# VH-VL binders against Rho GTPase-activating protein 19 (ARHGAP19): the designs that were tried, part 13

Target 1, 207 residues: Rho GTPase-activating protein 19 (ARHGAP19), of Gallus gallus (Chicken) (q5f3g0r98to304)
Amino acid sequence: MSLKRKEKGVVFGSPLTEEGIAQVSQLIEYLHKNLRAEGLFRVPGNSIRQQILKDALNSGTDIDLDSGEFHSNDVATLLKMFLGELPEPLLTHKHFHAHLKIADLTLFDEKGNKTSTPDKERQIEALQLLFLILPAPNRSLLKLLLDLLYQTAKKQDKNKMSAHNLALMFAPHILWPRNVTANDLQENITKLNNGVTFMIKHSQKLF

## First folded at step 5 (VH-VL)

Design s30 (framework fv_zagotenemab)
Fold by ESMFold2-Fast, scan of step 5:
Structure s30 (fold): chain C 207 residues (1-207), chain A 117 residues (1-117), chain B 112 residues (1-112)
Amino acid sequence: as target 1 above (207 residues)
Amino acid sequence: EVQLVQSGAEVKKPGESLKISCKGSGYSFTSYWIEWVRQMPGKGLEWMGEIYPGDSDTKYEKNFKGQVTISADKSISTAYLQWSSLKASDTAMYYCARQEWDYFDYWGQGTLVTVSS
Amino acid sequence: EIVLTQSPGTLSLSPGERATLSCRSSQSLVYSEGDTYLHWYQQKPGQAPRLLIYDASSRATGIPDRFSGSGSGTDFTLTISRLEPEDFAVYYCQQYDSYPLTFGGGTKVEIK
């Protein structure tokens, strides 16, 4: 998060609420109609148009995203900004180490050896349990987000965005540690990217 | 809860047209690719093609392109497989299936098409 | 076009025995993200196919743990550790590595 949290009750930079989710859901609904856009979530949008959208969402003003004034890249970037500006990551600080351990299930078996058969069933069950104990607003938004990313990845022949590409774009905006060293960051980034890739691919089974 | 229900068996003569259906229920129909698979009598499974109902994007196996048309009507959650002129060699069981990421998780019960003179 | 060759064509066994079914790919199946997109389906007489194993080794929901899949590259195996009467069926492997999607010719597991 680079921006200070707003002191007045606004959507961006504030703790997650059902009302805030309703506002950001407008972005998600729009993006479902634009899944074929090349480089979706990777190619940056226009900062001026993004600020206009951000101001509208913060004020509760309805905006016609289909007016032709906005590009899908504007909306996609704003969604990432919203997630990254939350005072606590969507997946929460509390569960950071749990996600690292779950991600290891794709690399190592129960005896600590590199596995030729990743335990996908166990990883799915662990994620299902972890998502059940998320605060209700976090779980609701996560479900919407993962479904959007799943559908985006299914159109990768058009948009050029694989599940892994999307994980690279979103992992740092939905999960970050309270404390980390520079040496730990690179290894943890790889694990988190792999974990989020798994969440995207299997999103339909996780809720 | 997720179901794919296909239209009933058909008996046709060579040269006739035919359109069979596959209706999805219990899930977001526009969010999943629908696959068409042929199984000739006593033979194995053969992929024909697929459609994404959300935007009607299609892919065909080379030998079926131009021989059949795959379409979908998202307002009634139904995918279609159509022939303009049937041949005796089209006699087969036709299955539709839903694609979950990279595999076919739910299948229709099949539509038997018999083409004989 | 990737060709999948299943062997044997027919496997005659009794209930309680172990079944080992092979599927060989004409090309190495390696997805760019490291996943192997090889799946197994079961088809009983008069019924539609049913998903058993996806991504070479993951059991589908509701599938008993006596079914397991293994393999990588070009050589894949479906194992049924202890055949039950309901397991006598035809089994097909399928690849999603590249288009066109293809199935193996099938292995029929029948009662001896």
Scores: ipSAE 0.347, ipTM 0.737, lowest interface PAE 3.4, mean pLDDT 86

Design s31 (framework fv_zagotenemab)
Fold by ESMFold2-Fast, scan of step 5:
Structure s31 (fold): chain C 207 residues (1-207), chain A 119 residues (1-119), chain B 112 residues (1-112)
Amino acid sequence: as target 1 above (207 residues)
Amino acid sequence: EVQLVQSGAEVKKPGESLKISCKGSGYSFTSYWIEWVRQMPGKGLEWMGEIYPGDSDTKYEKNFKGQVTISADKSISTAYLQWSSLKASDTAMYYCARLGEWDYAFDIWGQGTLVTVSS
Amino acid sequence: EIVLTQSPGTLSLSPGERATLSCRSSQSLVYSEGDTYLHWYQQKPGQAPRLLIYDASSRATGIPDRFSGSGSGTDFTLTISRLEPEDFAVYYCQQYDSYPLTFGGGTKVEIK
């Protein structure tokens, strides 16, 4: 039988590879030049232009994102699609419950009682350790993604996208459980959104 | 080492122009906002404004808008605070600081530039 | 604009004593992300300010554990559990909840 060589060139829907990361890094580099775009990652782009760009990335065809043929919204939507179409979430299935536990870390008072105040130092240390045990491709792409989202949030007075708004857009595309129901995910969605918000805000400390 | 180094003390007369500097090193200068803070003799801290060196986006406190100009040259990792015409009331210590990491706190500070405006 | 009121203006204590500094905000400092953008800075004579506490309660890198921050909404406290000689300084609170960014008037902790 003939090997399907076309599958080796497929970036979207395939397991994460260094080649795929190189292709997607082009989208991230472009978006760094467009951080002030109002509603970036919220406002959808043109589906036809997105498909053209997706096909080009899958085939390894060179494309000039600065040509004026593509809107920043096209590129932003395509990045979200890439992450959501991965067979395994960027943060991995096995770390789903660890992220929920980290989001729940709080300070203790002088009497040893648990408080409602987040223990941000422990949350950062736990995330640093968790990211160190990610596969190298996942860690590399996560670092690029979180830096992009951090820089986007820093421009929120122009683009109107806070770290929390970005977390709402991205959390479902980078972290989901393998063997639990959609109902289980829904019960934890607030914790996941808050966890991803924390990752975006503190991204400079996590790697 | 992450640091901000400011230009030296200045002694000026009213009506003169002045441009002081704040040079960043040890980090990606274009990736962090630079904050400017004034401290008048014997007084507390006053926020003046900020700049994002990556695209020169600026924000000013309303009382400083039109009084000073904040700019940056990303090729040499330097932010600037400039007056077209100094007044005696501009006599103060001026600090630059980096915004970020740690939930929008001023985590790294320059050593300060003392500006004295007298006749 | 948000006004931060620090009290007392001056706190006269001896080394080894506990210092409790107050910062009150004219409006609630609650961000949608659950963070409280209230920070504390230490300024020694002739020196630039130094970040002590960020987000009301988180200790900055290199800051000794005798410094702690607490509070939420409009009422915030900086506590120094056992004053060391190097802790005699002016302390400022600051908010990043909304523009314009503002600082409190400062509390001077001086040797009795």
Scores: ipSAE 0.000, ipTM 0.475, lowest interface PAE 15.5, mean pLDDT 85

Design s34 (from z1 with light chain S32D D35N; framework fv_zagotenemab)
Fold by ESMFold2-Fast, scan of step 5:
Structure s34 (fold): chain C 207 residues (1-207), chain A 118 residues (1-118), chain B 112 residues (1-112)
Amino acid sequence: as target 1 above (207 residues)
Amino acid sequence: EVQLVQSGAEVKKPGESLKISCKGSGYSFTSYWIEWVRQMPGKGLEWMGEIYPGDSDTKYEKNFKGQVTISADKSISTAYLQWSSLKASDTAMYYCARQEWDYYFDYWGQGTLVTVSS
Amino acid sequence: EIVLTQSPGTLSLSPGERATLSCRSSQSLVYDEGNTYLHWYQQKPGQAPRLLIYDASSRATGIPDRFSGSGSGTDFTLTISRLEPEDFAVYYCQQYDSYPLTFGGGTKVEIK
C-alpha cells in the first residue's frame, strides 16, 4: 500500500509509476483480445490514431478501444513506443550486463569443463532472482508484458510471430546499457535477442 | 507436479452422446495448448485436434471436424472431447496431452477407453 | 498433410543390442530458430505415450542417455545404444512443419 496519493500525470516519457501502468495496461488488455492478428507488433499502425491514443492515456481520458476506431496495429505500436520512451529501460540499465551473463550460462561436463550447452534451469533461477530485485512497478509491468508476448507467440501459426520475432521487436525497447559503444551493441545484439526470447518462452516460470 | 488426469472408461451404444474430460494441474492451464490423440485398438496414434484454454481457440484434423467437439472450462482447468452421436468406429483409447514449445507433447493423460457396441 | 514413414515396422532384438529406428518425412521439415520440429515418443503396452526426444536430438527430462536422436530434412533416426528390458515398446515419431500434426505408424521393438 502507498502512503501518498498518486497524481494523474503525463504517462509517456515519464518515470514508470503504478498509475501509469494502470493506464498502459488498457493497451495490453486490448491486445490479448487480438492475438490472432497477422504481424502483430511488426506491422506498423496509423500515426494519427496512435497520437489520439497517446494523448488520451497522457490525460487519463477514458477511451473505448473496442469502438472500432482503432486497429490492433495502432495499439501494438503505441505499447512499443511507451516502453522505448521510458527514461530508463524496463529491465533497468544496471542489470544490462547481468542479462548478458545469464544468456551465457552453460552446463559443465562430468570432468568439470564448461560446455556450449545452455543451462536452462540456472538461467530460469537467475532470472527469477533478478526480477525479484526489480522495482515493484517494473516487475509488475514486465510480468504483464511477458505474458502478453507469451500468449502472442502461442498463436504463431495464425499471427506469424514467434517468440524470437517478438524478441527482435521488443529487446531494444526494454533493455539497453547506460554507456554503449558500437562494439558492445554489435557483439551483444544476438545475446539480448536470445535472452528476451528465453524470457518470453519461460515467462510462466519467472514470477 | 504437472499432471493431466482423464475421466474413466466408457461403454456406450451407437447413437449415444458422450463427453470425456482431461483435468490439468500443477501448471498454468490457460498457457498451453491441450491436444487430443486417438488410438484405435492395435493401431497407432492419430492427432484429432487441440484447444487453447485461455481463449478456447481450436484446431481440428479435417477427418474429425464435425465428428467431435473440443472445448475447455478454464475455471476448473478441464478440457473436453464430445460426441453428439457415437459410432462403433469411435471405439478407441483417447489421450489428452499438453503441447510445449516446438509442438511436442511433454505430459500425457492416462487415457480414456471408449467402447461403442450394441 | 505430411506423412511420416517409420521403418522397420518391427525390430526383433536381444537386451544389450543397439536399436536403430528410422522416420522419413514426405517433405523437408522446416527449421525454426535452428530447430527441426521432429519428436519421438515411447509407448509401452497399456500405457500412455512418453516423450523421449524433442527437436530431433534433445533428450526429454528423465530420459536415460542411451536414447539419442539425429537427422535433419527428411531423414531422422532414434538410437537406443544398449537395449534394457524396459525399452521393449512401440516408438512413434511426430512432426510439425504445418498442421495437421502427424505421427509415424510406429516401430515395435520386441524381444527376439
Scores: ipSAE 0.593, ipTM 0.831, lowest interface PAE 2.0, mean pLDDT 89

Design s41 (from z1 with light chain E33D G34E D35N; framework fv_zagotenemab)
Fold by ESMFold2-Fast, scan of step 5:
Structure s41 (fold): chain C 207 residues (1-207), chain A 118 residues (1-118), chain B 112 residues (1-112)
Amino acid sequence: as target 1 above (207 residues)
Amino acid sequence: EVQLVQSGAEVKKPGESLKISCKGSGYSFTSYWIEWVRQMPGKGLEWMGEIYPGDSDTKYEKNFKGQVTISADKSISTAYLQWSSLKASDTAMYYCARQEWDYYFDYWGQGTLVTVSS
Amino acid sequence: EIVLTQSPGTLSLSPGERATLSCRSSQSLVYSDENTYLHWYQQKPGQAPRLLIYDASSRATGIPDRFSGSGSGTDFTLTISRLEPEDFAVYYCQQYDSYPLTFGGGTKVEIK
């Protein structure tokens, strides 16, 4: 009586739920079939077709993405929009500084002094731990997303999208600071892009 | 821990069919391209083609397209190289290898020697 | 297709000597991301090849520091600063600027 039932099928702009992830997983499934599309995630889609897809997902309507009515760029852009419209970034605000710290993990020399060479094994271990403490819906969707981006980068000969190119497209949609003016934005953006590139390349080891 | 294990040596006659295998272990098999490389007796390395086991996407060097078929069974982490009709010129050592980022081959199978003679 | 020419075909040296192996590409090797994907492999008699150097100059895991790679564009070099008995082998370069992936013809480093 006092507890209102959750709105079913509301996907965009709402906190992550298992039901919402199931709807968005249809986009990810479709994109796995279209990894060879040149400029995937870079080339914008058609805004009218994207709105039709968005409305269908929000209503929980089954949609045939393979009908030929939609371009891969429509679906790719809509996935980016979904991630960017979340109330909190997929990787969460609270982990923003942790990702910056992980980017600064470097090897020590034989004298015990910190070097400038990245410590990739420690970076992988830190990300594994950080992902374990993500809320379950966030971790589930992140795993699906990173696998999609990994597979996309593996087809870079055909699609022209390297792991770094994909990181440039996705980093601002999955991790952003709570206060933009509080940080050195240029340095942080570079670290985040490199961090997301690392996540994409090593996605098979992070979960 | 990462290993690619190939099937044993084969002795065949011209016109016979053959399918050799390459089994991956110790890594996510569906997440790496598998390469096939030929080395004729006393000669260098020739790239034949590749397969991505995750979706069975293949790419062939033009001289091998139609001569061989590359396939994979991801349920048993195994890639295959197949001939419908062998020729004497197919006599060679055949290697499978795993492609890493930047298109280099970080792990190699031990090789399968195929001898085709009358 | 991009053709890689290795020279010399055979290099006869004694243990302790410096080996310098050349690989020349028919076209400049600069991929769309501005990286150079030229790699070096070692093959000992009766064995599969093994990765030595990737991306022109990066040493693969477990490879001794006497092995080094250099070069850019069309001219690449593999250097073995001081040959050990186990280094006598055939060495191959490999490119990816575009498909098909191609290998050089190999340089055999043999005991003088």
Scores: ipSAE 0.434, ipTM 0.769, lowest interface PAE 2.9, mean pLDDT 88

Design s42 (from z1 with light chain V30L Y31H D35Y; framework fv_zagotenemab)
Fold by ESMFold2-Fast, scan of step 5:
Structure s42 (fold): chain C 207 residues (1-207), chain A 118 residues (1-118), chain B 112 residues (1-112)
Amino acid sequence: as target 1 above (207 residues)
Amino acid sequence: EVQLVQSGAEVKKPGESLKISCKGSGYSFTSYWIEWVRQMPGKGLEWMGEIYPGDSDTKYEKNFKGQVTISADKSISTAYLQWSSLKASDTAMYYCARQEWDYYFDYWGQGTLVTVSS
Amino acid sequence: EIVLTQSPGTLSLSPGERATLSCRSSQSLLHSEGYTYLHWYQQKPGQAPRLLIYDASSRATGIPDRFSGSGSGTDFTLTISRLEPEDFAVYYCQQYDSYPLTFGGGTKVEIK
């Protein structure tokens, strides 16, 4: 009779912890030094190098990302994998419908009728409140992530990644529903992508 | 709350060096591109270039590259526009401005008048 | 380099009249994300420019509703529905479809 010891998956695929955030923050710090890389987060990295990085982070082994052994695409892909492999999305399941409602906030005209024009001030206020009630680890990592994506989008003329492009890459990795109705699927995807685009663009105001 | 404050007017002779400043306050200075725009007397607006203070990344309009240097000191939230050797044709009002998403300039400095004459 | 041509160069009108200012681009300014990176600024004598309209039609914060922008592709219009005394100024359009960022030559709206 032997008990199986967990030899991997300590950071990846596990609930979010402060220790896990410290490990993944090394990836975020490295990416801040590589914001000009064309197709950052879109172009996949090398699967073998990604596995080496993943194994090191799971074991707590020190890795020198500046050694020249790793491409920025390896680190970028691994960050997306980390977020997507969380057992619960970074933004949480319970807030999924709140994010859809916030994306639909619009201005009223002089006659009191609802318009199609987004109400940016209410969207910012609602997101600020929603982020305050996130678990502390989730809020901490979200702040680091949104700042990274904001800085990446500011370099879009070099890297070719707009805030909208980044939202397309990241939205499915930070927010997904516990269940999806057939009626809402197409509309929800568009609203989610627009909502994450808004979070990236206004990240400096949300925390 | 958000404001850009530029250094005062300058009167210089051809061949002299000059460095003018643009100080940002009321926002995260390292998170917005700072633009430099020239307006010659009686003429329109000309984009000169920009800097991202967070990493000092710069872009120049081709006619200004090598003619001026754009820099920033993020510790004091200040961007700079510098000439090593001024010419009479540099006589103009110089504006700094903050770039928002979609490349529009939402806040502007009050301008620095540079006069270059013998 | 994208060239923006503004017309007329000078528009002479009286307070209360409608002003229509044109800006024509040498290339289409519509991006793949559906944004049109054409912006309008107002400049009064001795003052810095002020953002008026962004993304062709969006009014900047604090700008009165008598100002409106329209157009797409290569042909853009700034409309002032009823001129107030403070509206007599020079107006510039600006693009970002590509670097370098460029401004139009300006349209001066002056009292007739």
Scores: ipSAE 0.553, ipTM 0.821, lowest interface PAE 2.1, mean pLDDT 88

Design s46 (from z1 with light chain D55E A56V S58N A60F T61S; framework fv_zagotenemab)
Fold by ESMFold2-Fast, scan of step 5:
Structure s46 (fold): chain C 207 residues (1-207), chain A 118 residues (1-118), chain B 112 residues (1-112)
Amino acid sequence: as target 1 above (207 residues)
Amino acid sequence: EVQLVQSGAEVKKPGESLKISCKGSGYSFTSYWIEWVRQMPGKGLEWMGEIYPGDSDTKYEKNFKGQVTISADKSISTAYLQWSSLKASDTAMYYCARQEWDYYFDYWGQGTLVTVSS
Amino acid sequence: EIVLTQSPGTLSLSPGERATLSCRSSQSLVYSEGDTYLHWYQQKPGQAPRLLIYEVSNRFSGIPDRFSGSGSGTDFTLTISRLEPEDFAVYYCQQYDSYPLTFGGGTKVEIK
């Protein structure tokens, strides 16, 4: 991203904008410097410090995350909250069923019969195409987020967070359908978690 | 498109120092681990160690720790394997490779043949 | 360290025949988070290794469908359904379940 002055106004709970992305990019930059923190994105932060930081981002107030005033858990939790409070999930409502279909892509045998083995290369191709049709702000933030999670998972020996662990934390905050029952969501939860795990692992190929 | 290009063959005497290179192109160099693999003449593949160019974090196989140094210069997308004092037993083909997420090596350099003899 | 044992050491076959290569792990490489980190590489004389199969059964980009991988736990197999002249090479399995990363000793597939 280009450098931009932080804008005043509501960032959390509002539709995603290029300006709003610039406001939250400070959180992502800070987290890249703290990839070794044990339980990063799993261990919740302090609610009071999170509210102070949230208020600062909403008002465009300049804040020094490296001051020692904030814990990495505060910043990580706030990033999750930002994504979960979007009016529409980052991956969009309309693409929910496309992600379920991508999870069902499997290899064919020599006779042309469908197998149970996942076709990971075709899954990558399908995700590349799906991400190309995302709105530009969504695509930009998704790229930043997946890179952060990929880098976090690469340091799992230090932070104890695998790509799957990160997917468990993030999937419900970036992908949900518009109209579903609790039973429908529960049925698909494994597919969602596996899908997001796949996106994290292969993030460098998807854009 | 994705390429790893290694430096040319070397002929050295025991006790000499050597630094060989592996230059990545066509991808984000700082986002992938670079692996070093040794293959002695007529033998199989041996993992030596790895480096993450984004922060120069390294991991070595125990038998190579202290025998070689792995480094990287992210400004020129190049990883290095270095010996302070070569031995005849270092005679081998040395490969660099790019590590995908689950440590499979998706792209390999062409190899650098190092011959150490008196 | 996890030791990978490949067998046979040499497999002599004619073009058109089926090749079955074995890789046995000294420890179980059980699925964790849906993946098993066991990969297969092909190396021809004078060339760098080439990735064939990653995570047990996934063909890498550009690899013909005559190559397939299978297995679980400690026993893994690479199958070439109908050998072509260009398939005569040494094949290595590799694991990343734990450090250090290790390769099998290789299976040479040669013309009978």
Scores: ipSAE 0.018, ipTM 0.613, lowest interface PAE 7.6, mean pLDDT 85

Design s47 (from z1 with light chain D55K A56V S58N A60F T61S; framework fv_zagotenemab)
Fold by ESMFold2-Fast, scan of step 5:
Structure s47 (fold): chain C 207 residues (1-207), chain A 118 residues (1-118), chain B 112 residues (1-112)
Amino acid sequence: as target 1 above (207 residues)
Amino acid sequence: EVQLVQSGAEVKKPGESLKISCKGSGYSFTSYWIEWVRQMPGKGLEWMGEIYPGDSDTKYEKNFKGQVTISADKSISTAYLQWSSLKASDTAMYYCARQEWDYYFDYWGQGTLVTVSS
Amino acid sequence: EIVLTQSPGTLSLSPGERATLSCRSSQSLVYSEGDTYLHWYQQKPGQAPRLLIYKVSNRFSGIPDRFSGSGSGTDFTLTISRLEPEDFAVYYCQQYDSYPLTFGGGTKVEIK
């Protein structure tokens, strides 16, 4: 038995672990209770309060988010920061090109010609398979995240955040390429945003 | 398989109370809005209101607000439409439906016929 | 309140013919994310409505290719390229541009 500090070390900027997910899931649980907040995930929180919360999570200090010391925007911003500071994106570098290809899946017409209409059933099947081969920690956190974003979008009449608005906020924090030229960058941004929008909208079918 | 199953037909007198049900199965009940639609005999479809079972958030068409109550019990995956005092003008077929993304109704219950007569 | 006007009220046709159904909105449907929230439903006598087409032109799962939707702004069309006996029904358009959600008055497609 060691008397040294328990395994609640650095959460932000470290590889994803079960301990890190447990701490971040507290943020997700809090946000589920605050889905009506207007501009949730868009409106920035207070940087000082966010740093205090971040330091507490990194030090393994137990946090009472319901104490009234933090605003929903502080917690929402910190969740985005956590995802963006992972050394590898939540969806992984390995699957970057797969997500671009899935976004391009379309129906064929009666004559066998490719159309511009998305093949939603095939996109869902492809994402289901892709998510099954994610590392277990990544899959677990992704499921929690997509459910949160789905629930947020379902209350867009209150919070003014559509699935597409949420995708604009989250796509750059959960998926980025390892090796990309300047010529690849701009054209893929729209595809990634649309892909993440699709994941949010259909999250209940993906796991 | 996604299904919405509604309670059976009702025959009531004016002034009586009534609560009809819509039970969802084959999906996460708390993750989809449930819609209520009225169809008077020989007439078209009228949206009445909706409920999100996950937190019981409701929205009503203004002419139905105060005339009916929409509720849900997430423990048994069932939504309800209730009248405190029925009128003859409430005679209609009542449908529940599940709202998918982009506000289309992808699955519908079979309907509950409510007849109010003396 | 957005009013959807369907025309004609009744369309009398024979099997094998093309059916063209119109839905006109009282105001241009606002695009929240580049999409138009106009949907089409089919209702047969004694049955619940069934989703045919969502967001103007997307066929719902299991809907035959003979059904297609088109349009923009205030003018929308549902087309059935070759009527089958099972297609004789009432068709409703629906919008979710704003609350309250509204349906058109319906177009009855009946056998001649």
Scores: ipSAE 0.006, ipTM 0.503, lowest interface PAE 12.3, mean pLDDT 85

Design s51 (from z1 with light chain Y96S D97T S98H; framework fv_zagotenemab)
Fold by ESMFold2-Fast, scan of step 5:
Structure s51 (fold): chain C 207 residues (1-207), chain A 118 residues (1-118), chain B 112 residues (1-112)
Amino acid sequence: as target 1 above (207 residues)
Amino acid sequence: EVQLVQSGAEVKKPGESLKISCKGSGYSFTSYWIEWVRQMPGKGLEWMGEIYPGDSDTKYEKNFKGQVTISADKSISTAYLQWSSLKASDTAMYYCARQEWDYYFDYWGQGTLVTVSS
Amino acid sequence: EIVLTQSPGTLSLSPGERATLSCRSSQSLVYSEGDTYLHWYQQKPGQAPRLLIYDASSRATGIPDRFSGSGSGTDFTLTISRLEPEDFAVYYCQQSTHYPLTFGGGTKVEIK
């Protein structure tokens, strides 16, 4: 393992910063080299190696991920932990209900009646606008994350991880309500998972 | 506008080498698999293989593996199909296409006709 | 590899008639998630193929509503409700559930 210290520390559990994004970008770059790993983001890594890597990132220590001392599952799990430990979800609390409404966008017939057919063009447009008004750090990291998940899903024949499977793994780590209880929990979970699946599939159009 | 533009028709002799191209524009070239499809005169469509330009990962149908090489240069958004030594049986129309989600081909190049005769 | 059998090989019809094209797979095309990856393409003389239907029943952008796809498992149908002059072409089904990707032999729809 090759370690290099940086004076600024504490990445996990802290508000999103440009320095934190730079460190997390190292994890994302490593994962781009390991897209073939079966069950990537689903199969848990080694807790001891994850803690060592987490501690190093928190202390501002630069780590050589290509040393062979870490498995792709360790890095993948740590990325999810980072996102889930943010004080505010990556997609933000204030946009939670907007994402539910976007998931419900359907085509209207000639008579103005709502149909059950998704309005994909309106969903893309709404997400483009919503992402444009995200804080710059959130938008930057979201773009990196969605591209990683898009590329992972493009290799699903090797890794067995579809866009939907990745959405199941990531949705609870990037979007959650401010209140601890949800009125229609089951329906909301399904809508959020489908919404994140849509974001992954169309990520190249959203920024 | 998404577009795939292929190189022009080729007339070659058996034993000659050939490299044909497929240039993508109007989209992120490194984010989509590029497919190669052969259509022999009067015959149907045959999948040959594919490449992901982002990392040059390739897949080949078994009968084409070793007979052709698929490559890509992401700096100029171009994929290639190459033969080291052409045979008369390589006479065909060759299409490139872009793969969308669920592996269907949403955009196709206009085709490159390759004629191999002495 | 999965073999796709299209029938009939040639379908001779007049404009205004309904065309029903069949594609049968040697094994189920249901992916592990329940999605069916069977697609239909149209090829006119001297032209590249054009996507018509994806995932058994979804109509591609710009494709007229007279084209519809149906079926599941191993049996699939492409229907053209009312043939127009521009619809006389060769139609191919394609599966992408398993590598290698494979095409059917094609059905030629020609004027009677």
Scores: ipSAE 0.411, ipTM 0.772, lowest interface PAE 3.2, mean pLDDT 88

